# VH-VL binders against Cap-specific mRNA (nucleoside-2'-O-)-methyltransferase 1: the designs that were tried, part 5

Target 1, 225 residues: Cap-specific mRNA (nucleoside-2'-O-)-methyltransferase 1, of Dictyostelium discoideum (Social amoeba) (q54wr1r214to438)
Amino acid sequence: IFINRAAVKMANIDKLADLLTPIIPVPGKPRDFIYFGDVCAGPGGFTEYVYWKKTRGGKIKGEEGLDLDDVVKGFGFTIKGQCDWNVEKFSKQIPIHNFVKEYGLDDTGNILKSENIRDFSSKVFYNTNGFGLQLFLADGGINTDGKESLQELMLQQLILCQILTMFETIGRGGNFVCKIFDTFTPFTIGLLYLVYQHFQSFSIVKPFTSRPLNSERYIICKNFL

## First folded at step 22 (VH-VL; from m1 with heavy chain T28D)

Design n5
Fold by ESMFold2, last read:
Structure n5 (fold): chain C 225 residues (1-225), chain A 123 residues (1-123), chain B 106 residues (1-106)
Amino acid sequence: as target 1 above (225 residues)
Amino acid sequence: QVQLVQSGAEVKKPGSSVKVSCKASGYDFSDYAMHWVRQAPGQGLEWIGVIIPDFGLTAYNQKFKGRATITADKSTSTAYMELSSLRSEDTAVYYCARERWTYRDSYYGMDSWGQGTLVTVSS
Amino acid sequence: QIQLTQSPSSLSASVGDRVTITCSASSSISYMYWYQQKPGKAPKAWIYKASSRQSGVPSRFSGSGSGTDYTLTISSLQPEDFATYYCQQSYSTPLTFGGGTKVEIK
């Protein structure tokens, strides 16, 4: 069973959109293999779901000769500290030993810094032999306690940085899932239009498990052109 | 040691523009937002606006919309505030002040301020 | 726009006195912030999140309050506490400051 409600949320999104079957296979890997990125996503519910799904609930451990590196490989990026990765709380039956935690050039995990984005992007490029990611997940949230006046500005920066990181790492045919909020400034709408232009399909959904009054939505983009 | 050093005092005529600089040292410029706040002689503090790190997104007090422009140059760790169409009521000390800018931390206030730049607007 | 009303605008007190400065917001905010400004100097951050002292702020300073009503208290006034104190909110744009309270030592 999953660590938290975020993994269940991801399961529902995947049921709607079929995110884990790669549209363009990675050369030199089995047909269903994916590289994926999971940014701003501590403690790791989306990553837990992806590994659970690809490893058949961990049953792949009993298949002699199978290598996790032929099934799935994830690259995680989130801020260090209290909201960091919590992989020790994942279900023990799910193998995740090849999951890579990245924290950027300054080791803070702060996606708002362009040097950290560039560092993450270069590591993904190297480790995917230039093919890029077949799935990019971004579930970033903010803490505005005491600075609510600038919430809109911070959300604009966060979505910009997540989208930039996606464009720098996603491979052709890749799928993109990103949290957004119902604050549709002209800036945010412009960013979403740019994303829309680069994918075969684009939709906005509210997951079934979200609280009814929560402003969060997810964009689901399939098949990076 | 954190230091914000502002450009020198300026005397301007009504209708002209002024550009005040704020050079930062002793910290990573991209970790902090830069606010601009002014104080007319004998008066209180008035917020002008803010620029956030790396990508230069800004927010302004509506009072200054169309007149104030806040910019930054990361390569020199310098922020700028330009105020156009100056009037005598724009006579004030202009301060830069930094704010720790992360997406997961609470607000801790404007924790370091420049020394201030006196801008005097008179005919 | 959230208006912050400070009271009193000015006060004179003796060394050792207990001094209380109030700040009232026109609508509820999450926290009040306080700054100290000495004549001819830039403001200094003093209290954050209503009640937490910035580094180097003496323990005689305390902040309290919630919602719309906040206070800054100096439990035993010292000569170096001569300054103007400003409250500040960052709950709603534009960021605003109170009108200030000038504290003078008799």
Scores: ipSAE 0.632, ipTM 0.843, lowest interface PAE 1.8, mean pLDDT 88
Fold by ESMFold2, fold request of step 24:
Structure n5 (fold): chain C 225 residues (1-225), chain A 123 residues (1-123), chain B 106 residues (1-106)
Amino acid sequence: as target 1 above (225 residues)
Amino acid sequence: QVQLVQSGAEVKKPGSSVKVSCKASGYDFSDYAMHWVRQAPGQGLEWIGVIIPDFGLTAYNQKFKGRATITADKSTSTAYMELSSLRSEDTAVYYCARERWTYRDSYYGMDSWGQGTLVTVSS
Amino acid sequence: QIQLTQSPSSLSASVGDRVTITCSASSSISYMYWYQQKPGKAPKAWIYKASSRQSGVPSRFSGSGSGTDYTLTISSLQPEDFATYYCQQSYSTPLTFGGGTKVEIK
């Protein structure tokens, strides 16, 4: 059983889109290996799902003699503190010891800061030997408690920063999943059009587990040019 | 020590424009949004707009749409507000005020203010 | 726009008195913010999220309220509390301030 709603949402999206089989194999790794990024994702439901799926529910440990670095490796980036990674709550049957938590240049995990994006991107480039990510996940949400008046502005900034980070880290053939909201500004529409132009396929879905009136949607982009 | 130091008082004619600066020090400029608020003589506070860090996104009070332009220069930690087509009712003290800008933490309001810049519009 | 109506517009009270300032919003908001402004000075952030004091604000100041009705209370008025107090909302654009309440010491 999964930690939270995000893992169930990821499972539903993956069932529809087949996100975890790499289109272009990573050099020097087994055929089905992926590097992935999971940004703005604390406490870690998407990451838990990816590790669960790639390790066959944890059965790879001790059963096939394979090490985890031949199966999957993830790079996480989210704000430190209350909304941070909570990997100790993951099922103990799922091996995650190679998962890397990154927090950027100022160690805050704040994706709104360009220096942190650059730092994360450099770390991914180094640790993937320049090949980049086969899957980029962005499930960013905002807390406007006390600043609801500026929610639209903050969402524009968050979407911009997540897309920029994706473009700096995704490898050829990679897949991109990003949370968006129904409120479209000309700025946001322009960003989505730019993303649309760089992937073989682009779709917008509402996951089965979302409330019917919830504004959240996900873009699913496959096969980065 | 956080400081917001604004440019000096200005006297302007109707129909002209003014550009007020706000130089920040003592904190990371990219962690805070910069608001502009004015106060006409003997009156209350009126919000003009805000610029958020790093990518320069802005929001404005509709009352000032088309007349107010808020910009920032990260390299000098300086925000600017330009108001065009000035009228006598634009006579006010103009303040810059910072607000912590993160996407996951709660907000504390406008926690530091500049000293204010008096702009007088008279013929 | 959300209009904020402060009451009273001014008041006089003696040192040691309990003072209450109200702020009513034209529609429900999440939180009220309060600022203190002394003559010739910029406003200072005072209360955030309706009830939390900013750093350095004396414990005699307290905020309360929800929905449309909010209150700032000074439990024992001191001479240094002479100022104008403004409420402010950030629930809906544009951000708006109340008209202010001038507190004078008798």
Scores: ipSAE 0.575, ipTM 0.822, lowest interface PAE 2.1, mean pLDDT 87

## First folded at step 23 (VH-VL)

Design f1 (from n5 with heavy chain S112V)
Fold by OpenDDE, fold request of step 24:
Structure f1 (fold): chain C 225 residues (1-225), chain A 123 residues (1-123), chain B 106 residues (1-106)
Amino acid sequence: as target 1 above (225 residues)
Amino acid sequence: QVQLVQSGAEVKKPGSSVKVSCKASGYDFSDYAMHWVRQAPGQGLEWIGVIIPDFGLTAYNQKFKGRATITADKSTSTAYMELSSLRSEDTAVYYCARERWTYRDSYYGMDVWGQGTLVTVSS
Amino acid sequence: QIQLTQSPSSLSASVGDRVTITCSASSSISYMYWYQQKPGKAPKAWIYKASSRQSGVPSRFSGSGSGTDYTLTISSLQPEDFATYYCQQSYSTPLTFGGGTKVEIK
């Protein structure tokens, strides 16, 4: 069904946490409409699942005659290069023409730069008429081949920037999913504690669809206060 | 052109502190980590630490046991290294060196170095 | 920490000679980096990821190796190659350098 393996992970997470049902509806939109952000997620597995689920496998495109803009709208923010968005390879039956790819102020998609985060935030609120995101997804991974010594530092910055971007874009009632690694430093723990204070619920999960040998976990936060 | 320009030579007494600056130009300061490396006279190279300028995240060589503090000012594209409780053994040329900083790209090592700053700790 | 041992510490060679410098790590690393330093000057990046030349580095320089053993080779030594060469690892903290190899021209 999905081209990207990460889509299956997102499906599992959604099954566990029911993330695609908005807690607070967007004014002027149908009750089930959802704004979502997907950062550091190239080639787009999480986005692939969200659009698939919200469009009921593309049924809205032909059978139901619904406008995609009344169902789901995503904002993507990932770094250009080999791991950029690959939405054109998604199933053709899934409408995704309103998915917006943002690459920040310098057009690199680099989330590690504060200027790019601010630019992404501005564009999100402009395009949501000030409402913000109802779902924020962060599935960032790193490649430290040849620079393994600084892996911890890189992970810290990546998590920091994903969390900052979330705080800068999420709307009230929004949900947050973030990939974390089994590197719990006081810095990372501090960040998670801050996140914990801003949501009604906070959970750490290991999806069944994740590889057992990797250290990836996901924090799931519901209902941004 | 890409260059790193460091502050001038320093003469310090034991127990005092020194702060060396490194001003970057010719590139986006936030796209690179800034390392600090020192070299005692006639000796090899020793890594002190690194900073990510945009958010100020740092990592240090534990050998310095908290004596070294690395900071950065993005608005002026300047990195700083402060070393406290100076000893005679701290006499060295101190270098700043940039390294490309991306989470999904290749690494090229410390590709540009400052001219060095001699710090002399008098006995 | 990972200890890097360079061999030899110094060598003298004539123009046109083949020069080989070795760097041995106390434990396995992913890649080795090399720097060239001339007297009174800052180090210059020379080789990255064991075998890739930095911009401006002549083709007579080559790097090789894997695991714990790495080599820098100058196929035909030139007068401007007079310098001290350092290997460096970024595999584990702290980052460490080799003791250096001083190449003197006869």
Scores: ipSAE 0.897, ipTM 0.942, lowest interface PAE 0.6, mean pLDDT 95
Fold by ESMFold2, fold request of step 24:
Structure f1 (fold): chain C 225 residues (1-225), chain A 123 residues (1-123), chain B 106 residues (1-106)
Amino acid sequence: as target 1 above (225 residues)
Amino acid sequence: QVQLVQSGAEVKKPGSSVKVSCKASGYDFSDYAMHWVRQAPGQGLEWIGVIIPDFGLTAYNQKFKGRATITADKSTSTAYMELSSLRSEDTAVYYCARERWTYRDSYYGMDVWGQGTLVTVSS
Amino acid sequence: QIQLTQSPSSLSASVGDRVTITCSASSSISYMYWYQQKPGKAPKAWIYKASSRQSGVPSRFSGSGSGTDYTLTISSLQPEDFATYYCQQSYSTPLTFGGGTKVEIK
């Protein structure tokens, strides 16, 4: 049982796009191993799905000679507090003991701050031996209750920060999935064009499980060049 | 102590420009957006625009777009507002005001204001 | 642009009086925000999200309303409450303020 609808959305996107089989294997790791990043993702539905899929629903638990560090390793980054990671709600059948929660230089998990982005990027670089991530997930949303007038500006900043973090951490051949909304500004279109130029394929989808009036979309980018 | 200190009063001729500074202290400059609001003598408050932290993205009241430029210097914790093509109706006290800026919190208003900068535009 | 119409534009009241200020938006908004301003001073944040008092605001101040119609009430006016009060919306760009209500000593 997944903790929220985000895991179900991720499952549907993965069914369509085949995100968890690395295009370029990580040297020194088994062929299907991936490092992945999951930013702005609390309470953690995308991460839960990735671990569930790679561990065959947790069935690798207790198999002699199988190490989770040879199957999958994730680096999470989300704002601290109410919308933080809630790994206690994950199915306990699924091993996640190697999942790393990062909160940046100031320990807030605020991706809008460049010092936190740089701190996260350095830690990913070090912990992947410079190879970077084979999958980068960004499912950031905003709360603009009482400041709806600035919603578009906040979304522009959030997508900028998520894309910047992706470029600083993704490895060659890596895949990128990022939430966006229907309202495009020239700024946001320019960012998406920049992303388009750095991946072999680029598509925009609305997951089947999205609510009918929800404007959310996901960009799916495969094979970082 | 949290404080916003603005530059001193200015007298300008019509058609010229003015640049008002707002120096922040006592808090992390990158945690707050900076708004600019003006008040003509004996009148109410008018929003000019905002700059959000770190990457310098801005939004403006359309009334001032093309004339107003809001910038910030993170290294000195200072925000600036420049208004060009001044007219007599631009005579006002100009305020900077901060807003807590994070993508997961509600709006709680502009909680700290600068002391104001009087700009007088006259012949 | 959402216009905020405050009423009255000014009022004269005695210490101890109950005072009610209204603010009407030209279209529905999520919340009204209120500021207090004394002569020669910057505005102070006073009420947020229609009804919540900012830190240090006395309990005699209360806000209410929804949709287009909002009020600020002072249950027993004190000498330090003589000021101009502004409503403010941040629902739609540009952010706008009401014209102000000046509360004066009678």
Scores: ipSAE 0.616, ipTM 0.837, lowest interface PAE 2.0, mean pLDDT 88
Fold by OpenDDE, fold request of step 24:
Structure f1 (fold): chain C 225 residues (1-225), chain A 123 residues (1-123), chain B 106 residues (1-106)
Amino acid sequence: as target 1 above (225 residues)
Amino acid sequence: QVQLVQSGAEVKKPGSSVKVSCKASGYDFSDYAMHWVRQAPGQGLEWIGVIIPDFGLTAYNQKFKGRATITADKSTSTAYMELSSLRSEDTAVYYCARERWTYRDSYYGMDVWGQGTLVTVSS
Amino acid sequence: QIQLTQSPSSLSASVGDRVTITCSASSSISYMYWYQQKPGKAPKAWIYKASSRQSGVPSRFSGSGSGTDYTLTISSLQPEDFATYYCQQSYSTPLTFGGGTKVEIK
C-alpha cells in the first residue's frame, strides 16, 4: 500500500493514538478536516499515510467526489537534497495536489535555521487563517557519517528546531509526534518537559513497525493547550 | 570570498582571562559550526570546543574543565573563545575553524581556518 | 580519548619522491581527516573522509585507509609540498589530531 516504510510507522502510531481526528474543528471546514505539518520527513512517509487515511485510499476522488481541500491539507518542511520530498512516487489513486512544500527563506528547507522556521510558521498561519496545525509531525533523522563525535549535539539541535517549529505552528487542540533517540541529555529532557506542560497527554512509544535495532522512539502529545 | 578574521595577539598574566574573536564573512554564518583549536609553540593541534552559532549549542574538550567559554553573535557573524585562569602552558596560537553543519549532508571537516591569534601568558 | 599516532614524525625527501605518511588510531574510526600546515600559517584542510581531496588539492595527493590505519600519499613530491601534515579524527570527543609529520627537503 505504501511506498515509504515510514508510512507504516505512522499508521502504527495513529492506531495507538488516533491522531487524525481533530479535537477542535477548523471553522468553515468539515468536521473531520485537518491541517497538518510534516517536517524533516523526506521523502514523505508520514505524509503518505496521512493523505491515504484522510482520503480513504483515494475514495474521495472517485466514489465520493469530495474536494481535497475539505478533507486534508499538509505543509511540508524538509531539507533539499537526496532526502527531499518524493510525493510523485506515492500511489496515484491518492490525491495530494494541495500538499505544499516549504523550504524557508533561503529555499534550502533547512530547519536548523531560525529564519527558515519563522518563514514556515508565517506561511502556515497565513494559509490556515490563523488557526494553526491540528497535527505536527517531526520524523527527523541525522547523518553522522564522518562526524560521529558531534552526534549528540546534532540531535539536540534537531530536536530543538523541530519542537520550536511545532510551537510556532500548532493550533489549539493540535497533536504532536516527534522522533527522538535514546540520547537523553539534560537539555533534551528539559525540552521534553516543556512540551509535556503544553499538552493534555504525553507518551513515549516505540512503534511495533519500527526497527528493533535502532534507538528511535516517538513522543506523542495530544491536545495542545 | 570566504574568510575568518581573528583578533590580534594578546599578552596576559597568569590567572587572567583572554577573549579571542573570529569574524566570519563570505558565507552564511548559521550554516557552519565554529571550532576552536590551539597550537602551542612547536607543538601539535589541540581541539578546544565547538559552537553552533544560530542557537548557541556548544561542546567542549573536558581538558579545559570549564575554563573555556565559546560564544557566537549571529548578527555580527562573530564567534568568541574566552579562556580563564590562564597558565603559562596556555601560551599558543588559537585558531577558529568552520565546519559545515547540516543534519543530512556530507561533512568536509574544518575547511576554512582563521589566521590564528597568539596568546602569550607570562608573569 | 582516541590517540592518533603519525609516522614518521619527520622525513627528508627530494622533489619527485614518493612520500607516505601513516596515521594510526588507538581505536577504530569511520574516517580520517588531513591538514597541511606551513610555518607561520594556519592549517589548511587537505583530505576529508579518508580519501577525498579538498578543493584545490593537487591530484598527486591521495588518502586511504579504514579502521585504525590511514595513509596520506604524495606520488611525486613538489617544492610547495614541504610542510607539516596532521591527521584528525571526528569519530569521538574530544576531537584529536596526530602529532604531525614534517616533510623536509633533503
Scores: ipSAE 0.899, ipTM 0.943, lowest interface PAE 0.6, mean pLDDT 95
Fold by OpenDDE, look of step 23:
Structure f1 (fold): chain C 225 residues (1-225), chain A 123 residues (1-123), chain B 106 residues (1-106)
Amino acid sequence: as target 1 above (225 residues)
Amino acid sequence: QVQLVQSGAEVKKPGSSVKVSCKASGYDFSDYAMHWVRQAPGQGLEWIGVIIPDFGLTAYNQKFKGRATITADKSTSTAYMELSSLRSEDTAVYYCARERWTYRDSYYGMDVWGQGTLVTVSS
Amino acid sequence: QIQLTQSPSSLSASVGDRVTITCSASSSISYMYWYQQKPGKAPKAWIYKASSRQSGVPSRFSGSGSGTDYTLTISSLQPEDFATYYCQQSYSTPLTFGGGTKVEIK
């Protein structure tokens, strides 16, 4: 069903936490409509799942005849290059024409720059009429080839920037999913504690669909306070 | 043109501190990490630490046991290295060097270096 | 920490000679970096990821190796190549450099 393997992970996470049902509806939109953000997640597996789920596999274009803008709208923020969004390869039945790709102030998609984060947040709130995101997805990974010694520093920065971006874009009642790794430094723990304080629920999970050998975990936070 | 210009030579007493500056120009300061490396007279190169300028995240060589402090000012595109409790063994030329910093791209090493700052520690 | 041992520490060669410098790591690393330094000057980036030349580096320079053993080769030594060369690893903290190889004129 999915082109991207990451979509299966998101499906698993959604099954566990029911993340696509909004806690607070957007005024002027149908009850189940959601704004969501997907950062550092090229080529877009999480986005693929969200659109697939919300459109019931594209059925909204058939019998129901619903406008996609009344079902789901996503904002993507990932770095340009070989791992950029590849929505063209998604299942053809999934409508995704209203997915917006954002690349920050310098048009690089680099989330490690504060000015790009600010630009992304401004655009999100502008396009959501001040409502913010009801779901924030952060699935950032790193490439440490030739720079393995600085892996911890790189992960710290990536997690920091994803969390900062979340805080800058999430709406009240929003849900948050973030990839983390088995690098629980005081710095990372501090960040997680901060996040913990701002949501009604907080959990750390290893999806069944994740590779057992890797160190990836996901924090799942519901109902931004 | 990409340049790293460092502050001038310093003469210090043992036990004192020195702060060396490195001003970057010709590129986006936030796209690169800044390393500090030193070289004692007639000796090899020794890595001190690195900073990510935008958020001030740092990593250090534990050899310096907290004596080294690396900072950066994004508004002035300037990195700093402060070394405290100076010893005669700290006499060296200190270099700043940039390295491309992206979480998904290739790395090219320390591709541009400052001209170096001689720090002499003598009683 | 990972120790890098360069061999030789110094060598004398003539223009046109083939020169080979080796760098041995105390443990396996992913890639090696090389720098050129002339007297009284800052190091210059020369080779990255074991075998890629930095911009402006002549084609007579080549890097190779994997695991613990890496080499820098100058196919035909030119007058401007007389300098000290350093290998460097970024695989493990702290980042470390080799002791250097001084290439001198014979």
Scores: ipSAE 0.854, ipTM 0.926, lowest interface PAE 0.6, mean pLDDT 95

Design f1 (from n5 with heavy chain S112V)
Fold by ESMFold2, fold request of step 24:
Structure f1 (fold): chain C 225 residues (1-225), chain A 123 residues (1-123), chain B 106 residues (1-106)
Amino acid sequence: as target 1 above (225 residues)
Amino acid sequence: QVQLVQSGAEVKKPGSSVKVSCKASGYDFSDYAMHWVRQAPGQGLEWIGVIIPDFGLTAYNQKFKGRATITADKSTSTAYMELSSLRSEDTAVYYCARERWTYRDSYYGMDVWGQGTLVTVSS
Amino acid sequence: QIQLTQSPSSLSASVGDRVTITCSASSSISYMYWYQQKPGKAPKAWIYKASSRQSGVPSRFSGSGSGTDYTLTISSLQPEDFATYYCQQSYSTPLTFGGGTKVEIK
């Protein structure tokens, strides 16, 4: 049982797309091991789902005596403060002790700053021995209260920064899931076309568990070329 | 302390262009969007557009699209506004003004303004 | 675009008076923002999110309102409050300002 709607949303996306079976195995790790990144995703529903799925609800750790570092390892990056990681609220049965929280060079978790993106990318490169991520998750939301006039500009910047971070960290064969909204500007379409060119498959979905009035969609990209 | 220092006054002929600079100091340039706003003599304030600091994304008042170009140089912490095809009604004081730019905070207004640059367009 | 109509366009009042400036938006907005501008100087941010004072703004200034109708009130006018006050919206592009209210001490 998951902490919130976001984990159920991720479960539905994974059911449709089979995101957690790596296409190219990580050298030196068991066949099904993945490194993954989860950006702009506090309090962590997507991460909770990934750990739950890979550890079979936590049972693989306790029954087989397996090291979690041979099952799954995640790297999280989200803005510090009220929307930060809240891993203490995850189900207690799910082991997450190897999950790494990163906040970038200035320690703010602000993905809009290129120095923070570079810092995160460097740490992922080092900690994956250069292989990169088999799954990149980006579920960023925005607050435009009082500046609704600039909502389109902010969304363009956020998707740009999430896509840049993905390209800097994803490994060959990796899968990418990113939140977008229903409105497609020429800028956003151009970004999506660039993403389309680098993956074997590309689709856009609205998960059933999304609120009916929410315009959110997800791009699902499989097998980074 | 936080400061925005603009380039000096300019006198221009109709049909020419002007480029106004705005040098920021005392804060991280990449944390703030930079707006440009003008004020004709004896008149109110008119928004021209905005540039987002780290990747140079812009938005413009449609009235100025095609004539206004807003740019920034992160290495010098300087924003620029260029207005082309000048006409006499472009005579105004041009201000830069910063806005805290994050994806999780609400709008707190344009909290720091430059001193203004008078651009006079006359035959 | 959203037009902001300020009233009055100018006023003259005595030290100690309560002064109220109104700003009406042509359609509903999330919040009004206020700026103070003294002659020959750049505007200064004054009130944000309709009712919150910027740092250094004296407590005699207060903002209120919602929807289309907003006010800026000076509870006890002081000589240093001579300025023009502008309302501003960032709900819809383009960002717009009111025409200003010039406050003079008499």
Scores: ipSAE 0.632, ipTM 0.842, lowest interface PAE 1.8, mean pLDDT 88
Fold by ESMFold2, fold request of step 24:
Structure f1 (fold): chain C 225 residues (1-225), chain A 123 residues (1-123), chain B 106 residues (1-106)
Amino acid sequence: as target 1 above (225 residues)
Amino acid sequence: QVQLVQSGAEVKKPGSSVKVSCKASGYDFSDYAMHWVRQAPGQGLEWIGVIIPDFGLTAYNQKFKGRATITADKSTSTAYMELSSLRSEDTAVYYCARERWTYRDSYYGMDVWGQGTLVTVSS
Amino acid sequence: QIQLTQSPSSLSASVGDRVTITCSASSSISYMYWYQQKPGKAPKAWIYKASSRQSGVPSRFSGSGSGTDYTLTISSLQPEDFATYYCQQSYSTPLTFGGGTKVEIK
């Protein structure tokens, strides 16, 4: 079903946590509808999984005449260039025509810039009629080639920016999944504590499909208070 | 034209503090980290620390942590480095230098430097 | 802290000579970076990622090496190459520079 290892990883996380059933339904939408955000996620494995799951593997096409805008709608944000969205390589059976790609105020897709975060957040607020997102996904990674000395600083910044974007866009009852690494500085621990305080549940997991020596972990936060 | 213009030379007594400014122009201040590097007379280069754009996150050479404070003001495109408890061995030229700061690009070095600020510490 | 040891500390050479500057790291690093500094001036970025020239750097400059041992080579020394050259690493905190190699025209 999935060619992308990230989509399989997301499937495992969703089996553990039931991320795609909204706790608080979106007014004016069918009960199971969600808006979701997917940041730093190019080429789009997490987004592919979400659309696949909500459309029943694409079987929603032609069934009962259901509109995709009554099933799921995603807002993507990732850096332009090598790690950009590659939606053309998604399975053709999965309808994604309502997926919105955003690149921020300066059109770079750089989440480290506060103006781009504000621009993305404004567009999500407008396009969700102020209700916000029921699922926020952040699977960001970094390239520190030649500046490994500053890896910790850049990871702190990336995690901060992803969390800020989540707080700016998530709706009440929304779920949050964010990649983190084993390098826990006091700064990063403080950020995780702030997140913990704003969700009904908080857990840290290592998905079975992650490479055994990979330091990556995911926080899974359910029900934004 | 990209420029980093630093404040003028300072003469200080031991035990006092100095604050050097670095005003950026000709580029988007939020796209670049700002490093501070010093060079004692007739000596090599010594890294002090860095501030990254937006939110003000910093990293320091442990040698200067507790004495050096690096800040920035995005509204004026100006970075600052303050060094406290000055000693005679802190006599040096202090440089600001920018680094393109993105999470997906490689390191290409510190590409533009300020003209330097001589700080002389003597009694 | 990673120490960078440059050799020689100074050298004198004639216009047209081939000049080689070495920089040894106390432990393996990802890449070496090189800066040129002329008297009374700020350093200029010169070579990045061990072997790539910054824009405007003449093709007579080349960098090579990996692991702990790196070199900067000037294939045919010119009068404007009189300067001090510094190697730099950003693999481990703190960022460190070599002690410099002063190149003088005989």
Scores: ipSAE 0.658, ipTM 0.848, lowest interface PAE 1.6, mean pLDDT 88

